# VH-VL binders against Sulfopyruvate decarboxylase subunit alpha (comD): the designs that were tried, part 17

Target 1, 169 residues: Sulfopyruvate decarboxylase subunit alpha (comD), of Methanocaldococcus jannaschii (p58415)
Amino acid sequence: MRGSLAIYNALKDSNIDFICSVPCANLKNLLKLIEEDKNIINIPATREEEAFGICAGAYLAGKKTAILMQNSGIGNSINAIASLYKTFQIPTLLIISHRGDLKEQIPAQIPMGRWIEKLLDVCEIPTYKPKTPEEAYKLIKYASSYMYKISYPVALLFDALYWEYDLEK
Below, E stands for the ipSAE of ESMFold2; O stands for the ipSAE of OpenDDE; V2 stands for 0.75 times the mean of E and O plus 0.25 times the DockQ between their complexes.

## First folded at step 9 (VH-VL; framework fv_iscalimab)

Design m2 (from k4 with heavy chain Y100F; at its last look DockQ between E and O 0.95; V2 from the best seeds 0.89)
Fold by ESMFold2, look of step 9:
Structure m2 (fold): chain C 169 residues (1-169), chain A 118 residues (1-118), chain B 112 residues (1-112)
Amino acid sequence: as target 1 above (169 residues)
Amino acid sequence: QVQLVESGGGVVQPGRSLRLSCAASGFTFRSYGMHWVRQAPGKGLEWVAYIWYEGSNKYHADSVKGRFTISRDNSKITLYLQMNSLRTEDTAVYYCARDFLGFWFDYWGQGTLVTVSS
Amino acid sequence: DIVMTQSPLSLTVTPGEPASISCRSSQSLLHSEGYNYLDWYLQKPGQSPQVLISLGSERASGVPDRFSGSGSGTDFTLKISRVEAEDVGVYYCMQGLETPYTFGPGTKVDIR
């Protein structure tokens, strides 16, 4: 739980109060921690593009938002990123589980795993890759401030090795 | 393993131009803002310019505004400082530095010397 | 522009003894989100600057515990609990709150 707990504590300490998520296996523990927190509005979404729309509305209503997804969700959200977030200068924190790279055993996951950093580059989203729970905590805190300085999304990618910290006793 | 290496310094007469380069490696350059900071011989540090990670937002110190232009090429992983209308008071070692998410300068290059003299 | 001052401008310290450097800003460096945008840099002889302390009090990676930063708003202090030979150099405070970013004049620290 160290991995998910570090992310959760950083989101709390950064006053993230509105989270929209598309569940995946690696996010299971993190989503449970968020669901149990009464001070965070948690909205499950069917698709990541929907989450971008919901969080844009929540931001305009005064919320500090984060979106939790796996990396394939960037591919189906490019229009929302451009037409809402870039156009209207909307900050949000992207917590992204990086599938299709290290230790990936499912061939269908590999193309988006290889493309995600280039897609984030094309979208002009600054991207950071914490490797440990301690690094994740610090980067999330600073990224949650930085997204307001640039008025735009900031992304954190968590690879398969990061989620192994959830298996520690 | 972050590394920043400045180049392009030299001796030049007043009124002339130089372009400094800063080659970056060991980090995702496109995700970080960058600064130029200078230090005249025997003097303190002076901030010169700042550019956002994507390259469109730029800020310059008043002492260089209108003469110097910070820029970057994210595909070449390089930061630039175009210095026009150089003056003797521009003589300094010029450092590039990485902006840590709008907070502090966490990595600095070795510097390149610009000498402006007749 | 935010003016930064430092005191003293120079000091010589017997090895193993403490040192203290003051930095003052003409305006508060405390942002409404709670961060003090005040950083300390050390420039050792012949080297480029390196960050020691960020945001008033956060030690940078690899910086020994003998360095500490304190203060808030307009008054900040860098302390070295026991000065060592490798601590020789010029110490600069810098405000990162607003452009133009500004440094203090520097404090040169020497050892007897």
Scores: ipSAE 0.812, ipTM 0.911, lowest interface PAE 0.8, mean pLDDT 93
Fold by OpenDDE, look of step 9:
Structure m2 (fold): chain C 169 residues (1-169), chain A 118 residues (1-118), chain B 112 residues (1-112)
Amino acid sequence: as target 1 above (169 residues)
Amino acid sequence: QVQLVESGGGVVQPGRSLRLSCAASGFTFRSYGMHWVRQAPGKGLEWVAYIWYEGSNKYHADSVKGRFTISRDNSKITLYLQMNSLRTEDTAVYYCARDFLGFWFDYWGQGTLVTVSS
Amino acid sequence: DIVMTQSPLSLTVTPGEPASISCRSSQSLLHSEGYNYLDWYLQKPGQSPQVLISLGSERASGVPDRFSGSGSGTDFTLKISRVEAEDVGVYYCMQGLETPYTFGPGTKVDIR
């Protein structure tokens, strides 16, 4: 679980203490790590737009928040991002599993896989794509600060190759 | 690999205008803030301007405020510095630099020389 | 504006010997998140500046371990444990805490 562990450690070291998540196969290991951490509040959401709402509330309550979701979650949350996060300048870290791209086996995932970076661009969410666990750790660490600097979400996009690191150990 | 290539430098007379460009490649340009830093001949480094990743938020040094304008076109993956009302003291090598998530300048271009002389 | 100073302004070092450069800021560069927004840059002769140390003590990728940054608040130090010929250039500290970003005057390092 080298890939997921790196993300988890980065979240911890960044003092992320409130997470909303929408289940995803690629995020299963990371979610397990988070769920085992009693110092992190993890709220499962049924829809990603709900996660954005919950995290916004948590932020206003003084929490440092992250959302774990698949890239389809951005598609489901565009209006929430616009009307809530952009309007009220709300920071949060987005950990996004990139589906519909590399090694994708489900045709229905492919369009969103191709659109996700453009959608994030439309949302004006700075997006980074770490390729290694080490890079992921560093980017998450600094992104967690950057989101406060810009008062807006910062996205980390993890492709299928990244999650293969979890197969190593 | 990350590359930044400045262009547009040259010799101009005082009062004239010049626009510098910085062509970026090898990274998601739209996700990074960018800086201009200049260096007068034989002198130290001077920060000139900073623009946020989306291009709407800009900062300029007092020495260039009202004369210089930083901008960017993310669709063209290019950073710009519009320099108006140039002065002799603006003579410098101008560097574009990538802002790493609001922290340090992790990549620099080779620079382009601007000479303001009558 | 935050004023940055460096000392010494020039340094001549025998190869293999250590070097130390001091940087001071007129205001604390320690952010509430615990980061010192102080970077060290090296400009080798005829080259563009390159980052050596970020956030006071973090070595940039590819930077030899003979370089180290230390300090917090208003006082910072760059150390070279054993100076090599390739280390010749001008070293600048920079505060990135707030705009306008400001550089130190630079320290020219030469070898004997």
Scores: ipSAE 0.937, ipTM 0.963, lowest interface PAE 0.5, mean pLDDT 96
ESMFold2 (binder alone), look of step 9: mean pLDDT 93; pTM 0.947

Design m3 (from k4 with light chain Y101W; at its last look DockQ between E and O 0.94; V2 from the best seeds 0.89)
Fold by ESMFold2, look of step 9:
Structure m3 (fold): chain C 169 residues (1-169), chain A 118 residues (1-118), chain B 112 residues (1-112)
Amino acid sequence: as target 1 above (169 residues)
Amino acid sequence: QVQLVESGGGVVQPGRSLRLSCAASGFTFRSYGMHWVRQAPGKGLEWVAYIWYEGSNKYHADSVKGRFTISRDNSKITLYLQMNSLRTEDTAVYYCARDYLGFWFDYWGQGTLVTVSS
Amino acid sequence: DIVMTQSPLSLTVTPGEPASISCRSSQSLLHSEGYNYLDWYLQKPGQSPQVLISLGSERASGVPDRFSGSGSGTDFTLKISRVEAEDVGVYYCMQGLETPWTFGPGTKVDIR
């Protein structure tokens, strides 16, 4: 649980109070921690583009937001990123499980796994890749500030090796 | 391993132009803002210019505003400083530095010397 | 512009003894989010600057724990608990709160 706990604690210590998520396997433990926290509004979404819409509304209502998703969700959300977040200067923190790269067994995951960094680049979203729970904690805290400095989303990619920190209890 | 290597310094007469380059490696260049900082001989550090990670926003110190232009080419992983209308007081070692998410300068290059004299 | 001052501007230290450098800003560097936008850099002789302490008190990677930063708002202190020969150089504080980013004048540290 070290991996998910570090992310959760960083979100909490960064005063993230509104989270919209599209569940996936690697996010299971993190989502459990968030569900148990009564000080964080947690909205499960059916599609990632809806999560971007919901969090934009929450931001305008005074919330500090994060979106939790698998990397393929960026492909679903390009219009919302451009037409809503870039256009209206909306910050949010993207916590992204990076599928389709290291140890990937599902062929359909591989194209988006190879493309995600290029897609985030095209969207002009600064992207960071924490490797350890300690690094993740610090980087999330700094990214949560940075998104307001640039008035735009900031992304953190967590590869398959990162989630192995959850296998130790 | 993060590396920043400046080049393009030299001796030039007042009123002329010079272009500095900073070659970056070991990190995702386009996710980080970049700075130029200079140090005149025997003097302290002076911030010169800043550019956002994607290159849209640029900031310059008043001492160089209108004469110097910071720019970047993310496809070539290179930061630039175009220095026009050079003055003797621009004589300094010029460093490039990486901006750590708007907080501090976490990596610095070795510097390149610019000497402006008649 | 935020003006940064340092005290002392120069000091000579006997190896193994502590040293303390003060930095003051003309405006508070404490942001409403809770960060102090004050950093410390060391420039060793013939080298480029390197970050020692960020955000008032965060030790940079690889920096020995004999270096510590403290303070908040307008008054900050860098302490070296036991000065070593490799600590010789010029120490600069810098504010990162707003443009133009400004450095203190530097504190030159020498060994006897």
Scores: ipSAE 0.803, ipTM 0.909, lowest interface PAE 0.9, mean pLDDT 93
Fold by OpenDDE, look of step 9:
Structure m3 (fold): chain C 169 residues (1-169), chain A 118 residues (1-118), chain B 112 residues (1-112)
Amino acid sequence: as target 1 above (169 residues)
Amino acid sequence: QVQLVESGGGVVQPGRSLRLSCAASGFTFRSYGMHWVRQAPGKGLEWVAYIWYEGSNKYHADSVKGRFTISRDNSKITLYLQMNSLRTEDTAVYYCARDYLGFWFDYWGQGTLVTVSS
Amino acid sequence: DIVMTQSPLSLTVTPGEPASISCRSSQSLLHSEGYNYLDWYLQKPGQSPQVLISLGSERASGVPDRFSGSGSGTDFTLKISRVEAEDVGVYYCMQGLETPWTFGPGTKVDIR
């Protein structure tokens, strides 16, 4: 779980203490790590838009938040991002599994895989795509600060190749 | 690989205007703030301007405020510096630099020379 | 504005010997998050600046381990354990805590 562990450690070291997540196959290992951490509140959501709402509330309550989701979650949350996060300048870290791109076998995932970066651009969410666990750790660490600087979400997009690091250990 | 290439420099008379460009490649340009930093001949580095990743916020050094304007076109992956009312003291190599998530300048261009002389 | 100073302003070192450059800020560069917003840049002759150390002590990617940064608050030090010919240039410290970003005057490092 080298890939997931790096993300987890970065989240911890960044003092992320509230996470809302929508289950995803690629995030399984990461979610397990998070769930085992009693110092992190993890709220599962049924829809990504809900996750944004929950995290916004948590932020207003003084939490440092992150959302774990698949890239389809951005598509499902555009209005929430606009009307809540953009409008009220709410920071949060987005850990996004990029589906529908590399090595994707499910046709229905492909369009969103192609659109996600454009959608994030439309949302004006700065997006970074780490290629290694080391890079992921670094980006998450500093992104967690950057989101406060810009008072807006910062996205980390993890492709299929990244998650293969979890197969190593 | 990250590339920043400045252009637009040249020789101009005082009071004239010049527009610098910085063409970026090799990274998601829209996700990074950008800086202009200049260096007068034989002198040190001087920060000139900063612009947020989406262009909503801009900051300028007092030495150029009201005269210079930083801007960007993310669709063209280009950073600009509009320089008006140029002065002799504006003579410098102008570098564009990438802002790493609000921390340090992790990549720099090769610079473009602006010479303001009568 | 935060004023940055460096010492010495010039340094000549024999290859293989260590070098040390001091940087001081007029106010603390320690952020509430625990970061020191102090970077070290090297400008080699005829080249553009390049980052060596960020946040006081974080060595940039590709930077040899002979370079190290230390310090906190208002006093910082860049050390080169064994100076090499390729290390010749002007070293700048920079604060990024608040606008405007300000650089030190630079330290010119040359070799004998």
Scores: ipSAE 0.940, ipTM 0.964, lowest interface PAE 0.5, mean pLDDT 96
ESMFold2 (binder alone), look of step 9: mean pLDDT 92; pTM 0.943

Design m4 (from k4 with light chain E98Q; at its last look DockQ between E and O 0.94; V2 from the best seeds 0.88)
Fold by ESMFold2, look of step 9:
Structure m4 (fold): chain C 169 residues (1-169), chain A 118 residues (1-118), chain B 112 residues (1-112)
Amino acid sequence: as target 1 above (169 residues)
Amino acid sequence: QVQLVESGGGVVQPGRSLRLSCAASGFTFRSYGMHWVRQAPGKGLEWVAYIWYEGSNKYHADSVKGRFTISRDNSKITLYLQMNSLRTEDTAVYYCARDYLGFWFDYWGQGTLVTVSS
Amino acid sequence: DIVMTQSPLSLTVTPGEPASISCRSSQSLLHSEGYNYLDWYLQKPGQSPQVLISLGSERASGVPDRFSGSGSGTDFTLKISRVEAEDVGVYYCMQGLQTPYTFGPGTKVDIR
C-alpha cells in the first residue's frame, strides 16, 4: 500500500480538506484511506465533470480541493475546465490514474490512454508523472502550492507501474 | 536526461539586437516555467527574466525591462530572449534555467556568451 | 528588492576540513505556507551553476550528504562537512520569494 499511502500522506500534509472522486480500481486503496479520515470531506461523484463543478464551489467556499479520477474523465470534463476553471482562475489538484497505456489489457481503454497527455496540453494544465512513492509525496506537496501560484489545476498522472507499489509486502 | 542548450550569442555593437534561444529536451517543456540568468565576466549571477509554463505571464529585471523580452514556443520546445538596445553592461554569459514549480532553478544550460562592444 | 549578502566572500580550506558559508536576506524568506524560499547553487570552474540545497535545507537529488543547509527567515547557512577537491567553486545563495529574484555576491571556495 506504499503507493496509495504516499499520495494520501501528501494530500494530508498539503492540507487538502475537500476531495471529490469518481471511483476506479486503481484508486480503491487511496479512497479507503481518505474515507477513514474525518478531517477530509470526501464527496463521491457519478461523473468527472460533476466533480469539477463540486470542487469549484468548494474552492469558492474556502476549501483546498483535489479531484481523484481515471484519465478518461478529462475527456468528459473539458467544458468545465475551460468555462469554469480557466475562466475564473480556480486551482485544484488532479490525481489521475493513467489507464490505457503501460500494461493495459483492455483494448477499449487504449485510445484515451494515448490521448491524455495531449488533452491536458490542450487544456494548458501542467502535468507531472511521479514514478515512485517518494517522488509522488514530494510532487504532490509542491503541486498543491503551485496550483495556487498559477490559479489553475495541476495534474499528476500515475501509471500502472506506480500502482504496483500497493501490492508490495 | 533534462538538457538545456543556449544559442544565439555573439559580438554586437551597442544599440543592436540579438535573439537568444534555449532548446529543451528530456522533460515536458510545456509544464515548466523558465528563466534567463546572466553572469558578466568575472562577476556574480543576475536574474534576468521569468516566463510561466504556458507563456502568458512574464517578468523582467528592472535593468532590462523595456529592452529584453522573454518568450517561448511550446510547440518548438524552445525558450527565447529578445535583446534590443544592447549596452556594454549587457555583456555576459546568458543561461537558461528550468523553474521547478515556482520554487528553485533545478536545471541550467551551459550558457551562451553575448559581448557588446564598440 | 530583497538584498542578499554572503560571508565570507572567499575562503580556502584544507581538503577534508569543514567549511561554512553564511547568507543573509534583507527581509524574511519564510512564506506563510511554511517554505523558506532560499536556495544554494554551486558554480564549479568553467561550468554552469547547479542547485545544491533548496528551500533552506533540502538537498537536491544526487548531492552528497556532506552538504547541508540550515536557517530560516533572514539567516541561512551552508555547511560542507569535509571539503573535497571537486567542491571548489563559487557558492551562491538566492532568494526565490519574489521578483526580482536576487543572488548573493558568491563565496569562492578554494583548497590549499
Scores: ipSAE 0.774, ipTM 0.907, lowest interface PAE 1.1, mean pLDDT 93
Fold by OpenDDE, look of step 9:
Parts: C-alpha cells; structure tokens; sequence
Structure m4 (fold): chain C 169 residues (1-169), chain A 118 residues (1-118), chain B 112 residues (1-112)
C-alpha cells in the first residue's frame, strides 16, 4: 500500500483531522488506514455533494478537512462548490481518484475521466497530479497549507498508475 | 518538463510602455500562481509582482505599483506584465517564476531584457 | 516591508572547503503553521536563479546534499560542506512570508 500509505501519512502530517469520503475502489486501502486512525474523524457520505456540506460544517467548527472521492464526485458537486465553497471561501483538501482515464475498462467512466480537469478548471480549483508516492506526500503536505492561503479547495488527482503503487506492498 | 519563456523585452524610452509575456508549458498553468522578478544589470533580485493561479488576486511591489500590472490568460497559458510609464530604473532582466503552492519559486524562465534609456 | 540582509556579501573559497552564508530578516519568518518562509536561491553566472533550499531547510529536488539550510525566526544559514566549481554564483535568501517578497542583497561565491 505504498501509494495509499503516502497519502495517509501526508494527511496525518498535515493535521487533517476530519475527512468525509465516498467509497471508491481505488481508495479502499486509504480508507482503511483512515478508519483505523482514531484521531481522524471519518464520515462516510452517500453522495459527494453531501460530503462537501459536511466538511464545510466541520471547517466552520474548527476542523481541517479533506474529502476523498472519485472524479465523478466533482461532477455531482459543482453547485455545492459554487454556492458554498466559492461563495464563502471554504478550504478543503480534495483527494480524487481519477477514473475513466488510464486503463479504464468501464465505458461509463470515460466521459467524466476526460472532463474532470476541465470541470476543476471551471470550478477554479487548483489541481495537481502526483505521479509518485513521494510527490503525493509533498503535494498534499503543501496543498493543505495552500488551501488556507487561497481559502478554497485544492485538488489532488490520482490516476490509475498511481494506485498501482499499492500493488507493490 | 516545466518551461517558462519570457518575451517582449527590448529598448524603450522613458515614459513608454511595454508588455512582457511568459509562455508556460509542461504543467497545469491554471493551478499555479506566478511571479515576476527583475534584476537590474549587475544588481540583485527584486520581486515585482505576484498573481494568484486564477488571477483573482494581484500584488505589486511599491516600486512599480500604479505603473505595472501583472495579469494572466490561462486559456493561452501565458503570464503578462504590462509596464507603463517606464523609467530608467526599470532597466532589468525580467524573470517569470512559478509559485509552488504559495511557498517558493520552483521554476524560473531565462528572462527577457528591458532597457529603458533616453 | 521585511528587510533581508546577508553576510558576507562576497566569499572566496578553495575547492573542497566549506562555505557558510548568513541571512537575517527584520522580522520573524516563522509562520503559525511552523514553516519558516525563507528560501535560498542560486544564480550561476549567465543563468537564471534556481531554488536550493526552501522553507529554511528543505533541499530542493536535484540539489546536492552538500547544501544545507538551517535557522529559524530571523536568522538563517546556508552551508556548503564542500564547495565545488559548479557552486560559483550569487546566493540570495528570500522571505516569502508576506508581500512584498524581498530578497537579500546576495552573496557572491567564487573559487580561489
């Protein structure tokens, strides 16, 4: 779980203490790590838009938040991002599994996979795409600060190749 | 690979205007703030301006405030510096630099020379 | 504005010997998050500046381990354990805590 472990460690070292997540196959290992951490509140959401709402509340309550989701979650949350996060300048870290791109076998995932970066651009969410666990750790660490600097979400997009690091150990 | 290429420099008379461009490639331009830093001949580095990744916030050094304007066109993947009312003391090599998530400048262009002389 | 100073302003070093450059800020560069917003940049002759050390002590990618940064608050030091010919240039410290960002005057390092 080299890939997931790097993300987890970065989240921990960044003092992320509140996470809302929507289950995703690629995030399985990461979610397990998070769930085992008693110092991180992890709230499962049924829909990504809900996750944004929950995290916004948590932020207002003094938490440092992150949302774990698949890229389709951005599509499902555009209005929430606009009306809540953009409007009220709410920071949060977005850990996004990029589906519908590399090695995708599900046709229905492909459109969103192609659109996700454009959608994030529309949302004016700075987005970074780490290629290695080391890069992921670094980006998450500094992104967790950057989101406060810009008072807005920062997204980390992890493609299929990244998650293959979890196959190593 | 990340590349920043400045252009637009040249020789101009005092009081004239000039617009510099910085063409970016090799990274998601829209996700990074950008800076202009200049260096007068034989002198040190001077920060000139900073613009947020989406262009909403801009900061300028007092030495150029009211005369220079940093801007960007993310669709063109280009950073600009509009320089008006140029002065002789504005003579410098102008570098564009990438802002790494609000921290340091991790990539720099090769610079473009602006010479303001009568 | 935060004023940055450096010492010395010039340094001539024999290859293989260590070098040390001091940087001082007029106010603390320590952020509430625990980061020191102090970077070291090297400008080699005829080249653009390049980052060596960020946040006081973080060595940039590709930077040899002979370079190290230390310090906190208002006093910082860049050390080169064994100076090499390729290390010739002007070293700048920069505070990135607040705008306007300000550079030190630079330290010119030459080889004897």
Amino acid sequence: as target 1 above (169 residues)
Amino acid sequence: QVQLVESGGGVVQPGRSLRLSCAASGFTFRSYGMHWVRQAPGKGLEWVAYIWYEGSNKYHADSVKGRFTISRDNSKITLYLQMNSLRTEDTAVYYCARDYLGFWFDYWGQGTLVTVSS
Amino acid sequence: DIVMTQSPLSLTVTPGEPASISCRSSQSLLHSEGYNYLDWYLQKPGQSPQVLISLGSERASGVPDRFSGSGSGTDFTLKISRVEAEDVGVYYCMQGLQTPYTFGPGTKVDIR
Scores: ipSAE 0.941, ipTM 0.964, lowest interface PAE 0.5, mean pLDDT 96
ESMFold2 (binder alone), look of step 9: mean pLDDT 93; pTM 0.945

Design m5 (from k4 with heavy chain T28R; at its last fold request DockQ between E and O 0.94; V2 from the best seeds 0.92)
Fold by ESMFold2, fold request of step 11:
Structure m5 (fold): chain C 169 residues (1-169), chain A 118 residues (1-118), chain B 112 residues (1-112)
Amino acid sequence: as target 1 above (169 residues)
Amino acid sequence: QVQLVESGGGVVQPGRSLRLSCAASGFRFRSYGMHWVRQAPGKGLEWVAYIWYEGSNKYHADSVKGRFTISRDNSKITLYLQMNSLRTEDTAVYYCARDYLGFWFDYWGQGTLVTVSS
Amino acid sequence: DIVMTQSPLSLTVTPGEPASISCRSSQSLLHSEGYNYLDWYLQKPGQSPQVLISLGSERASGVPDRFSGSGSGTDFTLKISRVEAEDVGVYYCMQGLETPYTFGPGTKVDIR
């Protein structure tokens, strides 16, 4: 559980108090940790574009927000990113499970898996790829500060190997 | 392996122009802001300019404002410093450095020497 | 503009002995988020600067644990517990809180 625990502790230690999520398999352990924390508002969404909308409203109400999603969620959120976040310079932290690349078994996931870094670049979202729990903890803390310095989303991509840290003994 | 390599230095007369380049490799260049820092021979370090990761915001030291322009070409993975109206006090080794999420300069190039003299 | 000063400007140390360098800023470098925006760089002879300590006290990757940073706000200290020949060079503090970013004047460390 080291992988999910490092992310959760970093979000908590960074004072993230509002999380909107679209569940996926790799986020299961992380979402459980968040659901059990009474100091974090956690709102499940059906689609990632809704999560962007909800977190924009929460930010304007004074919350420090993060969005938990699978990488394909960027594809359905481009309008919200451009018209809301870029236009009004709204920060949020994107915790993205990177599907469709390493170890991917589902063909339908592969195109977005290959495109995600290019899509984030087109959206002008700075993107970092922590590989270990220790790196994830530090990068989340620094990214949660950086998103306010640039007044815009910052993304962290976690590949399939990262989630294997949840299986360590 | 993060690498930064400056080029374009040389000897120029006062009032002339010079363009420095910094070739980057080994990291997602599009996700990092970049700096220029200079060091006159035998002297300390002086910050010169900073550009955001996407190139939208640029900041320059007062000593170079209006004469130097930082820029980047993310498709060529290259940082630039356009140096106009050069003065003898601009003589220095110029380093490019990577901005770590607005906190510190974590990687530096080897530097390129600019000499401004008659 | 934030003015950075260092003391001493030059330091000669017997190998194996400790060294201490002070850095002071004209304004607090402690941000409301809790980070001190003070970094230490070493420039060895003939080399580019390299980060040693970030945010007041965090050692950069590959930096030996004989280097330590301390302090907060306006007063910061870099300590070398046992100076070695490879530690010769000029040590600069830098504030990263706001543009224009500014360096201290440097402290030259030599071995006796």
Scores: ipSAE 0.868, ipTM 0.926, lowest interface PAE 0.6, mean pLDDT 93
Fold by OpenDDE, fold request of step 11:
Structure m5 (fold): chain C 169 residues (1-169), chain A 118 residues (1-118), chain B 112 residues (1-112)
Amino acid sequence: as target 1 above (169 residues)
Amino acid sequence: QVQLVESGGGVVQPGRSLRLSCAASGFRFRSYGMHWVRQAPGKGLEWVAYIWYEGSNKYHADSVKGRFTISRDNSKITLYLQMNSLRTEDTAVYYCARDYLGFWFDYWGQGTLVTVSS
Amino acid sequence: DIVMTQSPLSLTVTPGEPASISCRSSQSLLHSEGYNYLDWYLQKPGQSPQVLISLGSERASGVPDRFSGSGSGTDFTLKISRVEAEDVGVYYCMQGLETPYTFGPGTKVDIR
C-alpha cells in the first residue's frame, strides 16, 4: 500500500480532519486507512455532488476538508463546483482517482478519462499529477496550503500507474 | 523536463514599450502561478510581478506598477510582461520563474536582456 | 515592504571548509501554518538562479546534503558544510510571505 499510504500520511500531516468520499476500486486502500483514523471524520457520499456540499458545510464549520473520488465525480459535480465553490471561494483538496486512462479496459470509463483534465481546466482547478508516492506526499502537503491561498479547490490526479504502487510495500 | 524560455528582450529607448514572452513546456502550465524577476547588470535580484495560475490575480512591484503588466495565455502556454514607458533603470535581465503552489520559485528561465538607453 | 538583509555580503572560502550566510527579515516570516516563507537561491556565474532551500530548511531536489538551512521568524542561516568549487556564486535569500516579494542583497561566495 505504498501509494495509498503516502497519500494518507500527507493528508494527516496536512491536518486534514474532514473527508467526504465516494468509493472506487482504486481508493479502497486509502479509504481503509482513513476509516481507521479516529481523528479524521470520514463521511461516505452516494454522489460526488453531495460530497462537495458536505465538505462546504464542514469548511464553514472550521474543518480542513478533502474529497476522495473518481474522475467521473468532477463530471457529476460541475454545477456544485461553479455555484458553490467558485462563487463562494471555498477551499478543499481533491484526491481524484483517474479512471478511463492508462490500461483501462472498461469502455464506459474511457470518455471521462480523456475529458477529466479538460473539465478541471474549465473549472479552473489547479491540477497536479504525481508519478511517485514521494511526489504525491509533497504535492498534497503543499496543495493543502495552496487551496487556502487561492480560496478554491486544488486537485491531485492519480493515474493507474500510481495505484500500482499499492502492489508493493 | 520543465523548461522556461524567455524572449523579446532587446535595446530600446526610454519611453518606448517592449513585450517579453516566456514559453513554458514540460509541465501543466495552467496549474502554476508565474513570476517575473529581473536583475540589473552587476546587481541583485528584484521581484517584478506575480500572476495566478488562471490569471485572475496579478501583483506588481511598486517600481513597475502602472507601467508593466504581467499576463498569460494558458492556451499558448506562454507568460508575458508588457513593459511600457521604459526607463533606464529598467535595464536588466528578465527571468520568468515558476511558482510552486504559492511557495518558492522552483524553475527559472535563462533570462532575456532588456537594455533601455538613449 | 519586508526588508531582507544578508551577512556577509562577500565570502572567500578555502575548498573543504564550511561557510555560513545569515539572512534577516524586518518582520517574521513564520506563517500561521508553521511555514517560514524564506527561500535560498544560488546564482552561479553566467547562470540563472536556482533554488537551494525552501521554507527555511527544506533542501530542494538534487541539492547536495552539504547545504542546509536553519532559522525561524526573522533570522535564518544557510550553511555549506564543505565548500566546493561548484558552489561559487551569489546566494540570495527571499521572503515569499507577502507581496512584494523581496530578495536579500546577495552574498558572493568565492573560492580562495
Scores: ipSAE 0.950, ipTM 0.968, lowest interface PAE 0.4, mean pLDDT 97
ESMFold2, look of step 9: ipSAE 0.860; ipTM 0.925
ESMFold2 (binder alone), look of step 9: mean pLDDT 93; pTM 0.945
OpenDDE, look of step 9: ipSAE 0.942; ipTM 0.964
ESMFold2, look of step 10: ipSAE 0.837; ipTM 0.919
ESMFold2 (binder alone), look of step 10: mean pLDDT 92; pTM 0.942
OpenDDE, look of step 10: ipSAE 0.940; ipTM 0.964
ESMFold2, fold request of step 11: ipSAE 0.860, 0.867; ipTM 0.922, 0.930
ESMFold2 (binder alone), fold request of step 11: mean pLDDT 92, 93, 93; pTM 0.941, 0.944, 0.944
OpenDDE, fold request of step 11: ipSAE 0.950, 0.950; ipTM 0.968, 0.968

